VHH binders against o67189. Designs and how they scored, part 31

Target 1, 350 residues: o67189
Amino acid sequence: METTIFQFQKTFFTKPPKERVFVLHGEEQYLIRTFLSKLKEKYGENYTVLWGDEISEEEFYTALSETSIFGGSKEKAVVIYNFGDFLKKLGRKKKEKERLIKVLRNVKSNYVFIVYDAKLQKQELSSEPLKSVASFGGIVVANRLSKERIKQLVLKKFKEKGINVENDALEYLLQLTGYNLMELKLEVEKLIDYASEKKILTLDEVKRVAFSVSENVNVFEFVDLLLLKDYEKALKVLDSLISFGIHPLQIMKILSSYALKLYTLKRLEEKGEDLNKAMESVGIKNNFLKMKFKSYLKANSKEDLKNLILSLQRIDAFSKLYFQDTVQLLRDFLTSRLEREVVKNTSHGG
Key: E = the ipSAE of ESMFold2; O = the ipSAE of OpenDDE; V2 = 0.75 times the mean of E and O plus 0.25 times the DockQ between their complexes.

## First folded at step 14 (VHH; framework vhh_7nfr_2)

Design z2 (at its last look DockQ between E and O 0.80; V2 from the best seeds 0.64)
Fold by ESMFold2, look of step 14:
Structure z2 (fold): chain B 350 residues (1-350), chain A 122 residues (1-122)
Amino acid sequence: as target 1 above (350 residues)
Amino acid sequence: QVQLQESGGGLVQPGGSLRLSCAASGFTFSSYEMSWVRQAPGEGREWVSYITDSGGETYYADSVKGRFTIARDNVKNTLYLLMDSLKSDDTAVYYCAREEFDWEFTAYFDHWGQGTQVTVSS
């Protein structure tokens, strides 16, 4: 089977296909991410994510098996990222590639979604194992949407909310985001919140409220919430990031970078350095970002930042040493922090 | 008002060929992905083929792949389905359908033509 993400979506959730293994690829990655978000909503606890660069061959095959240790006979959705890295582990070993194809062919009750972060070339689709997957399963493509379709989507959303957007404001927003669906969705939702009572958006208002990001990923929102100690919202954003296919390493890198910058700023402040110059020395030059970092410094002591850095180091090490799911470790960290905040708000601890 | 008008159906013998046309008006045709969908007597609707807004990519149901060709002319605002090697189970009403999606990217067909009957019989 070969089809589009939109056609697949229309059939998969209504009349389940007989095929069980699907490859998702394409130029419009956000459409893949929204499909997977709907899949996660449908399957809940039965939605599992595998990272081909982090999981062993045996763990990979066990996860695809209908005979899991927990006796899960319920239909599951298994989502596989970085499948190319998993294939590299197999190398050119003919027998192990044949084993992989056999396992994929024999998936009977679960659905398996092999997710690529780009549009696959014809050569890749004609090579094993994808050639076999095209035969017994399906290839699903997410093609790029036209600028006019994206413009109409945005206009419909503002109209739905009763907001009149000036044409030059709309064109500015579209150009600002480069017609990127993920960025547009985030910026439009912020603008709707801003304009909820006014019902009008002008060019000046869009310029003031929207921020220029060539690629807007909710990772910075997650980091912001965590550093301001809004752990409940941070947990929700984390789940969204993973559902949209953001690799945990990216989350850890950005969070670690911010934590280290903040710790450095605390140390420079102790040595008498002007905060504005200190921020520029660690690469923070944008006035909005300077304001956010000032807020983070106020919310976090030097000890808080040290403990955060240590926790991130433990999560990274634990993931590597014990083959633990990095996402679950980060979720557990946030849950623990949330529970401490609840105790603090409820009692002094006396 | 969005208008989709199919034509080109008819009676044909097995192994024969037909070309279906769908004239589009009331919207920017070149901006929309389009599909052909068919409905055989007593059966549900079956997606047949899909084409991107530019025509750069095409996709087909397994049942028609290699026999049917979807095409579009964005100057004439016309969608085509070239059907070859027709067989009896291709007998259906064929609909031109406009691809649409909402803010959450839930996909659906928002406009349909009236359909054109294709009958394959000896």
Scores: ipSAE 0.656, ipTM 0.854, lowest interface PAE 1.2, mean pLDDT 84
Fold by OpenDDE, look of step 14:
Structure z2 (fold): chain B 350 residues (1-350), chain A 122 residues (1-122)
Amino acid sequence: as target 1 above (350 residues)
Amino acid sequence: QVQLQESGGGLVQPGGSLRLSCAASGFTFSSYEMSWVRQAPGEGREWVSYITDSGGETYYADSVKGRFTIARDNVKNTLYLLMDSLKSDDTAVYYCAREEFDWEFTAYFDHWGQGTQVTVSS
């Protein structure tokens, strides 16, 4: 089957489909994220995420096997990220692809969601394994919304809150956000909060409230703030990210990756290696990222990074083994760090 | 006010063809995704086909894939459903519906036509 994310979502949550494997792709990734957030809410502890770039073949197949891990258990939702990387690991061996297809075809009790972070090309969809998946599963596409639909969505939201937005103000907001759904949602929510007692939003008010540097909500910004030890702002951004449907596991993955890279870089630096070369060796090739990583290295000692890694591992373990709320664990982590920094600053000022 | 009006339904023999139309008014038709939904007697509503706002992409239920074609004319504000190779199981009231979604991007149909009856019988 082929369908849109909206149609799929309606059907999936009301009348579950007979198909068990779905490919989620599209140019509007935020819609996919939103869907996945709802999925996570529905399945709770039975929501599992696999990372194709991190998981071994054996682990992957085990996770998808109904008889091995989930026999007699409740229905699970398995979300697979970086599937392309997994495919690369399998190599060009036809037999391996066939095995993969067979495993996916035999999924009966669980739902499997293969998530791509971009719109797949026709060639990709017509190639194995996706070609086969399309035959026994579903292809779900998240297309971009029209500007008019987005505008109407925003207007409707303000109206629901009893807020009248001037036309110029609305146009300004739309233009500045570039009709990015995630950014718009963030800014609209901010404006709603701002207008809690106001019935009219003017252009001047929107200009003042919208696009404050401190409230730009993306995962990378969160990571940036955390690594630069602005824990207060990081907490705020975290809450925003969660509110907008960003998966905590994605945050954790990025943060863990950065932490590990930084720790590696710190070690190499101690050995006297060239930092630029070292950064490239860990996959940091972009000059902007290099600059950022340099700043992170300055802000963190080797011990700090080690502690960060350990903390992240702990959070991961508690989330996976004890089914604790990852978001709460992250909050606790940030709060504890914030408290430590405050104590440190007070001890040096006395 | 938003209005959707279906037409083109009728009695047809198995293997026959029909063309349904849905006239839209009261909104910017070209900005909305549209669907056909049908309801057979004693059954719930079943999604049939979907078309994007521009008409660039179309999607079909497995039950009608290869037989039905959804199209739209944004200049005429009209949605179409071409139904070929009709079967008895296609007997239903056919509705055109406007696709909408809320702030959390939960999709729903916010407007429906009155429906047009399609009866496939020998």
Scores: ipSAE 0.504, ipTM 0.748, lowest interface PAE 0.8, mean pLDDT 86
ESMFold2 (binder alone), look of step 14: mean pLDDT 86; pTM 0.858

Design z3 (at its last look DockQ between E and O 0.50; V2 from the best seeds 0.49)
Fold by ESMFold2, look of step 14:
Structure z3 (fold): chain B 350 residues (1-350), chain A 122 residues (1-122)
Amino acid sequence: as target 1 above (350 residues)
Amino acid sequence: QVQLQESGGGLVQPGGSLRLSCAASGFTFSSYHMSWVRQAPGEGREWVSYISDSGGETYYADSVKGRFTIARDNVKNTLYLLMDSLKSDDTAVYYCAREDFDWEFTAYFDHWGQGTQVTVSS
């Protein structure tokens, strides 16, 4: 069985299917979250979560072999996250995959939901064990919703509450959240509470009340400031990002990616390659981004970039191996660089 | 005003083929996922097929998989259902349906066409 999350949730909660094992994947992860929330409400204490990166093979197979208590038991819902990590633990031998497939095929007393945090490609869905799951169970996709549909949903919600939202305020809100469903739902509900008596929302009010934690522009602003060596402003932007809930790993991933690309571009320049061609070879095709990368290359020597990469590797390793706070390690890095700039400026001033 | 108008139904012999069309107007067709739903005599409505707003994703009920093909033309604002190898149990009224969802992201069909009759002679 293959279907969408919307069609599946309607069918599952009205006339449950005979299949017992389902894969949930897709670009619109919030729709998977809402389905699982409804599933948890339905199953209550019979809702079980397994983390594929944490559980042993024995624990996994024991959880799936659990039988309903005869005469009084209810069906259970078993939700499996990080299934790919569990598959890596099994190794690459065909016999181990065949055992897993047999266990999944024979689930009788439970519903099993294998949850992916991304949209799976056709190649991934055609590989075992998912190929077999598609045969005896179901594949459920949560595809991206259109911006127009999201806009109409938001307008309908404000209208339902009798709130008149100015057009530019609405557009600002949609752009601010990047049409992210989770953020948008939270901000709209907050704005409804704010406007419950006034019943009008202006652009200035939305700017004052709403904010976005998924807006990548702020992360790229931090990266831009760091790479141009404006460490004072970079530190302020970092604190803002953390206060608004940006995960430091996201910051580390983007900064590391930029540092590696810049180092690669330095190497290609030394070999005499054309800079525009080199940029395209590392995936920098947008003219605005090309301009920014040219400025980063001018501000940073090859040694600067090597040292940055090494510092980022140390921060990553220390946070993982020694349980040190990644945010504090980033702050310490920036503070050290800022202090070096102050010393240089003071020395030149006399 | 949202309007959905089906056409292309008729009487066909077992093993035959039909192409259903659904003309859409009064909304931005390319922004909506669309489905075909059918209702046989004395039965409830049965979902048949789904196509995403871009046309890049399609899904089918097991009863029609391999025999039916859903397609859309976002320039002409038209949804299609190409039906091959028709069987007597495909006899039904076929509806073009527009997908919508509420604030809690519960899905439903908010607009339906009038339907077009498909009859497969036994």
Scores: ipSAE 0.515, ipTM 0.787, lowest interface PAE 1.5, mean pLDDT 84
Fold by OpenDDE, look of step 14:
Structure z3 (fold): chain B 350 residues (1-350), chain A 122 residues (1-122)
Amino acid sequence: as target 1 above (350 residues)
Amino acid sequence: QVQLQESGGGLVQPGGSLRLSCAASGFTFSSYHMSWVRQAPGEGREWVSYISDSGGETYYADSVKGRFTIARDNVKNTLYLLMDSLKSDDTAVYYCAREDFDWEFTAYFDHWGQGTQVTVSS
């Protein structure tokens, strides 16, 4: 089957589909994230995430097969990220793809969600294994919403809260956010909080409240703050991200990736390699990103980075193995780091 | 006031064809995704087909795929369902429905037409 994320979400949570394997893709990734957040909430400890770039073939198949062997176990939701990378690992061998398809086809008791971080091309959808998946599973697309629809959504939200927004103010907000759903949601929530006692939001008020540097909440900002050791702000941003439906594992993925790259860069630097070349070798080609990474390297010692990686691995392990709350683990991590920094600063000031 | 009015239903023999129409008024039709939903006697509502606001994306239930075609005319504010190769199992009241979603992006149908009866019988 082929369907939109909205229809799929509605059906999935009200009437469970017969199909067990679903591909989630689209231009609007935020909608997918929101769905996954709801999915996680629904399944709780039975929510499992697999990373295609990290998991071995054997582990992957085991994870999918375990869903069939334990007939008495609670239904699980298995989310697979970086599936493309996994496919690359399988190589061009037709037999391996066939095996994969067979395994996916035989999923009976659990739901499997294959998540792509972009809209898949027609060619990709028509090629194996996705072609086969489409035949026994579902393809779910998250398309972008029209500007008008987004505008209406925002207006509706304000109205529900008893807030009247001036037309100019609304247009300003929409333009500034570029109709990005995540950003809009964040800014609208801020404005609602601001207007808690006000019935009217003016353009001037929106200008003052919207896009305050300190409250611009995205995953990259969080990572930036963490790597620059602003743990207090990072905690605030984390809470915001979670409240807006950002999946904690996505945060972890980005953090882990950055941490590993930074550690690699630090090692290369110690060996006397050119930093610019080194950055390019780890996939950092954008000048802005290079600048950021340079700042991260300055802010972190090799030991700091190593400890960060270990901490992230621990969080991942506790989340996956012991089903601990990833968000709480991240909070604990940040709090611990914050405490250490405070102690360090007090010891040097005396 | 949002209004949806279905038409075009009737009695048809198996293998026959029908064209349903849904006239929309009271809102910016071109800004909303639309769906056809049907309800057979004694059964729950079943989603049939979806069309995006611009008409660029269409989706179908497996039960009707290849036989039904959803279309829209945003100038005429009209939603269509072309039904070919009709089967007895297609007998149902067919509704046009406007799709919306809340702040949490939970999708729902916020407006329905009165429905039009489609009966497929020999």
Scores: ipSAE 0.463, ipTM 0.699, lowest interface PAE 0.8, mean pLDDT 86
ESMFold2 (binder alone), look of step 14: mean pLDDT 84; pTM 0.851

Design z4 (at its last look DockQ between E and O 0.55; V2 from the best seeds 0.54)
Fold by ESMFold2, look of step 14:
Structure z4 (fold): chain B 350 residues (1-350), chain A 122 residues (1-122)
Amino acid sequence: as target 1 above (350 residues)
Amino acid sequence: QVQLQESGGGLVQPGGSLRLSCAASGFTFSSYMMSWVRQAPGEGREWVSYISDSGGETYYADSVKGRFTIARDNVKNTLYLLMDSLKSDDTAVYYCAREEFDWDFTAYFDHWGQGTQVTVSS
């Protein structure tokens, strides 16, 4: 079979096809990553990754074998990256290529996903082993979405949240990210958090909040480091952000939003709510962001988050009420946190 | 209001040909990927063919590849399915379906036509 990633998604997670081996390729790699993320959630411990550049021929074939030591789930998902590198290891040996095709044809109870990091040309798809995979398995393509559909997706998301985005702000965001879906998802989610009360986004606000992933300095890198308690690196990134011209109150707004969401998630988890659904209720629907928030929750106790929120509120109040330097207050906070972590670690060792 | 209206179905002999049309209105047709989906008597719905918004990418179910051709006219807001070498197992109601996806890129068909009957019998 040959189909699109969208059509494949519509059926695979409800009534999977009879084919067991699939090639995933295309210009829109984020759609492939999204599919694989959903696959990993479905299969859990039965999700296996193979790296074609790292594994030997025998290890590769053993991993695809249907041998069970103690028995297990009938359905396992095997995801193969760098398959081209594995093919290079086989070289020009016709018998080894024919063995590969036979092994792939005989996959019966597992699913095998061969993942390419680019769109394959017709020449590549018509050569072995992919020609044979097309006959007994499937070729799944993730085509580039048009700029117009990407724009509509972004506008629909802002509209769903009741946020009115200025036209020049929207165009700036699309150009900044180069219509890259991963960057857009991250930046739009951050902008929604930023505009949660005001419900309007201007060009100046988008310029303050949004960054290209290619930037050497990123506000969300700072927030990530702080929430993972790497205070030393967080201090260095803070200094870079300020020198780059990032407004310190923008940093405070984003960090406070994340801290509040995390605290809310801790409370919802205590009430027995499913964590993935709880994340959606606080506006975290992107699977990459869900993964990051899970790591933040692991690194921070409920009391840690409560203390962080109170500290941020104090910094904001002192900045406004007593006209104190927000940057210095935030730097002092981070320095104090770093000193407390050092004392805690030393107390266990000495 | 989004409307999809199929036409061109009918009774044909095995080996015959038909052209199905789907008139689209109430939305920017040229911005949407589109599919044909069919439902045979007593069966579930079966995806038949896909076409990208520009028309530059087309894909077909194995059961129809080489016999069916999907096309679109973005000026006339019309989707087509050219069916050749028809056989009895092509008998079904054929639906025009609009492709949609959410923020998490979960894909679905959000609008369907009412369908047009294709019957292949000797």
Scores: ipSAE 0.601, ipTM 0.842, lowest interface PAE 1.4, mean pLDDT 84
Fold by OpenDDE, look of step 14:
Structure z4 (fold): chain B 350 residues (1-350), chain A 122 residues (1-122)
Amino acid sequence: as target 1 above (350 residues)
Amino acid sequence: QVQLQESGGGLVQPGGSLRLSCAASGFTFSSYMMSWVRQAPGEGREWVSYISDSGGETYYADSVKGRFTIARDNVKNTLYLLMDSLKSDDTAVYYCAREEFDWDFTAYFDHWGQGTQVTVSS
């Protein structure tokens, strides 16, 4: 079965398919992410994510087999990222691929979603194991929407909120975001929040509120919240990131990088160096980012940053050496920090 | 107002062919995804085929794959379904449907035609 993500989503949530294994791929990854978010919401604790680059072969098969053995257990959704990397690990041995196919074919009661971060080529789809998967499962494609449809979608959203957007403002927004659905969604939501008391959005207003969004805008939001010590919101965003299929290691990398840079900046500041020059020396050249980093520096002492770095190192070590769940470790970290901040605030207010 | 009008249905023998048409008006046809959906007597609606706004992507239900072909003419604002090798199980009312999606990208059919009857019988 080959179908679009829209059709698949509709069918999946209304009339569950008989097939149990699905390949999700396409040019528009945001649609896949959105689907997965909904999936996570539906399955809750029965939503499981596997990372093909991190999981061992044995663990992988165990995870898939558990779906077959416990006939009485609640239906689970298993999402597999970086499947290509997993395949690489299996090597070129035909027997291993056959085993994989057999395992996937025998998946019962649970749903397995193999997610690709790009559109698969015809050759890839016609090759094993995907060829076999297509025969007993489904191939789901997320295609790009037309610019016109995207524009209409945005307009509809504003209209639903009672907001009138000037034509030039809308065009600016669309151009600024490059019609990226994820970016547009974020920016539109921001604008809606901004316009909560206004019925008209002008070009000037959009220019003031809309920011250039990087590919990892959500990760940066998380990092921003964490570094500004809004741990409660950070936890929420973390959950969202994970739901959207952001790899925990990516989050860790960015966070570690920022923490290290900040610590370096603190040290340089103590030595009497110019902060702007110091920021440039650690690769912070963008004015917006400079502004953010200044905020982070204000919010964190040298000791705070040191502790953060140590904590991140610990998380990394536990993840790599003891194979602990990185996401859970991050959650624990944030929860711990949140508790500390609450105690601190209560001690100073008394 | 959005209008979809199906035509081309009729009585055909097994193995025969039909071409359904759906005339669209009241909206920018070329900007919308379109589908054919059918409903057999006593059964629920079944998705048959999908075509993207540009016509570059087409998908089919397994039950009709290899036999049916969906096409569109965006200049004529017309959706087509070419049905070959028709079977008795293909007997149904065939609907043209416009696909839409909300802000959360939940897809739904927001407009339907009146349908055209296809009967495959010896």
Scores: ipSAE 0.463, ipTM 0.710, lowest interface PAE 0.8, mean pLDDT 86
ESMFold2 (binder alone), look of step 14: mean pLDDT 87; pTM 0.869

Design z5 (at its last look DockQ between E and O 0.68; V2 from the best seeds 0.00; counts 0 for: pae E 3.4 > 2)
Fold by OpenDDE, look of step 14:
Structure z5 (fold): chain B 350 residues (1-350), chain A 122 residues (1-122)
Amino acid sequence: as target 1 above (350 residues)
Amino acid sequence: QVQLQESGGGLVQPGGSLRLSCAASGFTFSSYEMSWVRQAPGEGREWVSYISDSGGETYYADSVKGRFTIARDNVKNTLYLLMDSLKSDDTAVYYCAREEFDWDFTVYFDHWGQGTQVTVSS
């Protein structure tokens, strides 16, 4: 049975469902992210993330096995990203899929959330393993909100902050964002910050403050800024991402992946390999991404990339082993890099 | 202003049927999820049924599943609850409630009707 993310969230946090495995998908990913953020807050150290593209089959099954890892432990929430990639790894072997289904079906003590970053097609939902999951678990969909609901949401938020937004200003904001929740939330937060001492927001003010190129907040923008060594801006974007409920682990994963690829590319380049071919070999096939990666390679030495990788590994280790705040570690990292760059620039200018 | 007005309640014998209506005004009815909630004497409020904005998704409490049917007419701005096979335990004030969510998408009921009394007695 398919349920909406709102209904699911309500039920899950008030009366936990009997089902243990859930598929989260939809066109409105922000709702899913918000839910997951709340989930993380609820479960704390018992919140576990698995990456389907990175985890081995054995590790995956171990993580889902109640008897092997968690026989006496508290209920855990296991979130699985890139499940499709994991399925690809399993291949077309019917037996492997059956094993997967069996493992998922036998989850009793923990909650498992399989997260898709897009709306699943009917065909996908009707195919194994999701078909089976739907039978013993739940399918949760995050649909787009109506324009009216979004408008009311925004108005309510401003009102709560004691801000009166002119009608024209509101309409402008809604139109420019295309009623995209993530973008709207970003812009609204910006405007709230701007209006901290103002009670009225005018159209002119919204035009001036909204949609600054620098504040399009996505994880990739953050990574882009970091790799291009704009650490100041990266810090700002990081804060925005966190405010929007982006999981630090996602940021770390993407950043780590990029760093590793870049390091590999740098090594291959040093060996005299064709860069375009090298990029394709590490999974970079899109021309836009190729262009970006070229820029990253220009901006970073082999040593820089190595240091980045080591730093990321350190952050990961401190987060996992010592339960330190990943966000704070990232901030510290960026701040440290920013300080180094400032010193470097001052030493060359004197 | 948002208004919800329930009607259709009354006295019915066990096994009987009732149809409750909730007239909505002051907002875009078709854009909101709606629920029926009931409160029996001396008890807290109990969620009864949910319907999505389009009416395509419905949910029921276990206590009423198979007996109650929630529906809506978005053209008439009206929410319905068809109650069949009524039991004494169904005696309660029934409320129509609009679902809303905050900035963090926590769902809550932001508007309630005055309620309509349903009494199931022999």
Scores: ipSAE 0.457, ipTM 0.719, lowest interface PAE 0.9, mean pLDDT 86
Fold by ESMFold2, look of step 14:
Structure z5 (fold): chain B 350 residues (1-350), chain A 122 residues (1-122)
Amino acid sequence: as target 1 above (350 residues)
Amino acid sequence: QVQLQESGGGLVQPGGSLRLSCAASGFTFSSYEMSWVRQAPGEGREWVSYISDSGGETYYADSVKGRFTIARDNVKNTLYLLMDSLKSDDTAVYYCAREEFDWDFTVYFDHWGQGTQVTVSS
């Protein structure tokens, strides 16, 4: 079967379908996240998440097993992320892919949701195993909502709270967030809290309170703030990234990459190499990015960058070796840096 | 001020055809997904058909697939249901309904027409 996530939601929670295996994909990822949140609420302890890049083949098939070793059967909802990575683990062996398709076809008492973080192309959907899943299960797409429907949703939410939003304030908010539903939900909830007593929102107030974040752009904003030593704002952006579901390893990878490039550039500059040529040698070719890296080099000494790299290595090691929370370690690092700046200001400037 | 007015119902012989219309006003019709829902005597409401806001996607209940066609005209703000090969089991009041979603994206019908009676009998 093929359907939209809105049509699928209408029936799944009230009159569940005969099919048991579904592929969820699309440009409007927030709709998928919302559906999965409702699924988690319904299934509670019987809601299981599998990460295709982490689990073994045997663990995967055990999780889909119809037989429970420790008691009676309860319907489960199994959600699979990074399914492409799992397929890579199977390799190019035809027998292993056929086994996977047979297992998925024979799911009878559980629901299985294969979740993609993008809209799949026709070629991808026509490839095994997804071609077979389309036959015995379902393909569910989360398309972009129209701008008018998003505007009406936001307006309805303010109206439900009794808040009068000026027309130009509403339009500014929609344009600022690019009609991004996750950003809008976050910013609207903040604005509702801000306006809870006044019951009115003006353009100037929205400009002061609301700001835009995005998944990938915001990681670069976090790195920019950290490298320019604005640790207070960096902490705020970090919290937003985590609330948006950005994986901490993505943050660490980008930050570590920048720190290493900057340290390399310091070494090359000491050897007398032209800075623009040195930047190109480490993959920095865009003029805008060159200007950003020049500002990072100005703000950080070679010793600053060495200490940053060592700190990031310790955070990574503690996360892996001692199973410490990467996000908390990064927060502690930033808080410590901010606290040192406060102590310096107090000791020197009063 | 949202208004939905169904029309086109009536008495039809088995095997006959009928075209239902739903005139929409008081909202931006082209921005809303729409459905037809029917209620037979003594029965609960039964979803019949769905059409996306653009008209590009349609879905049907199994009981009407191949016999009914949903369509919309976003210039005239009108929703249609073309009913062919009618059976006595199709006897019901037919409603057009506007789909809406809440902040958590749960889909529901927020406005309904008053309905139009379709009776299939010899």
Scores: ipSAE 0.228, ipTM 0.583, lowest interface PAE 3.4, mean pLDDT 83
ESMFold2 (binder alone), look of step 14: mean pLDDT 86; pTM 0.863

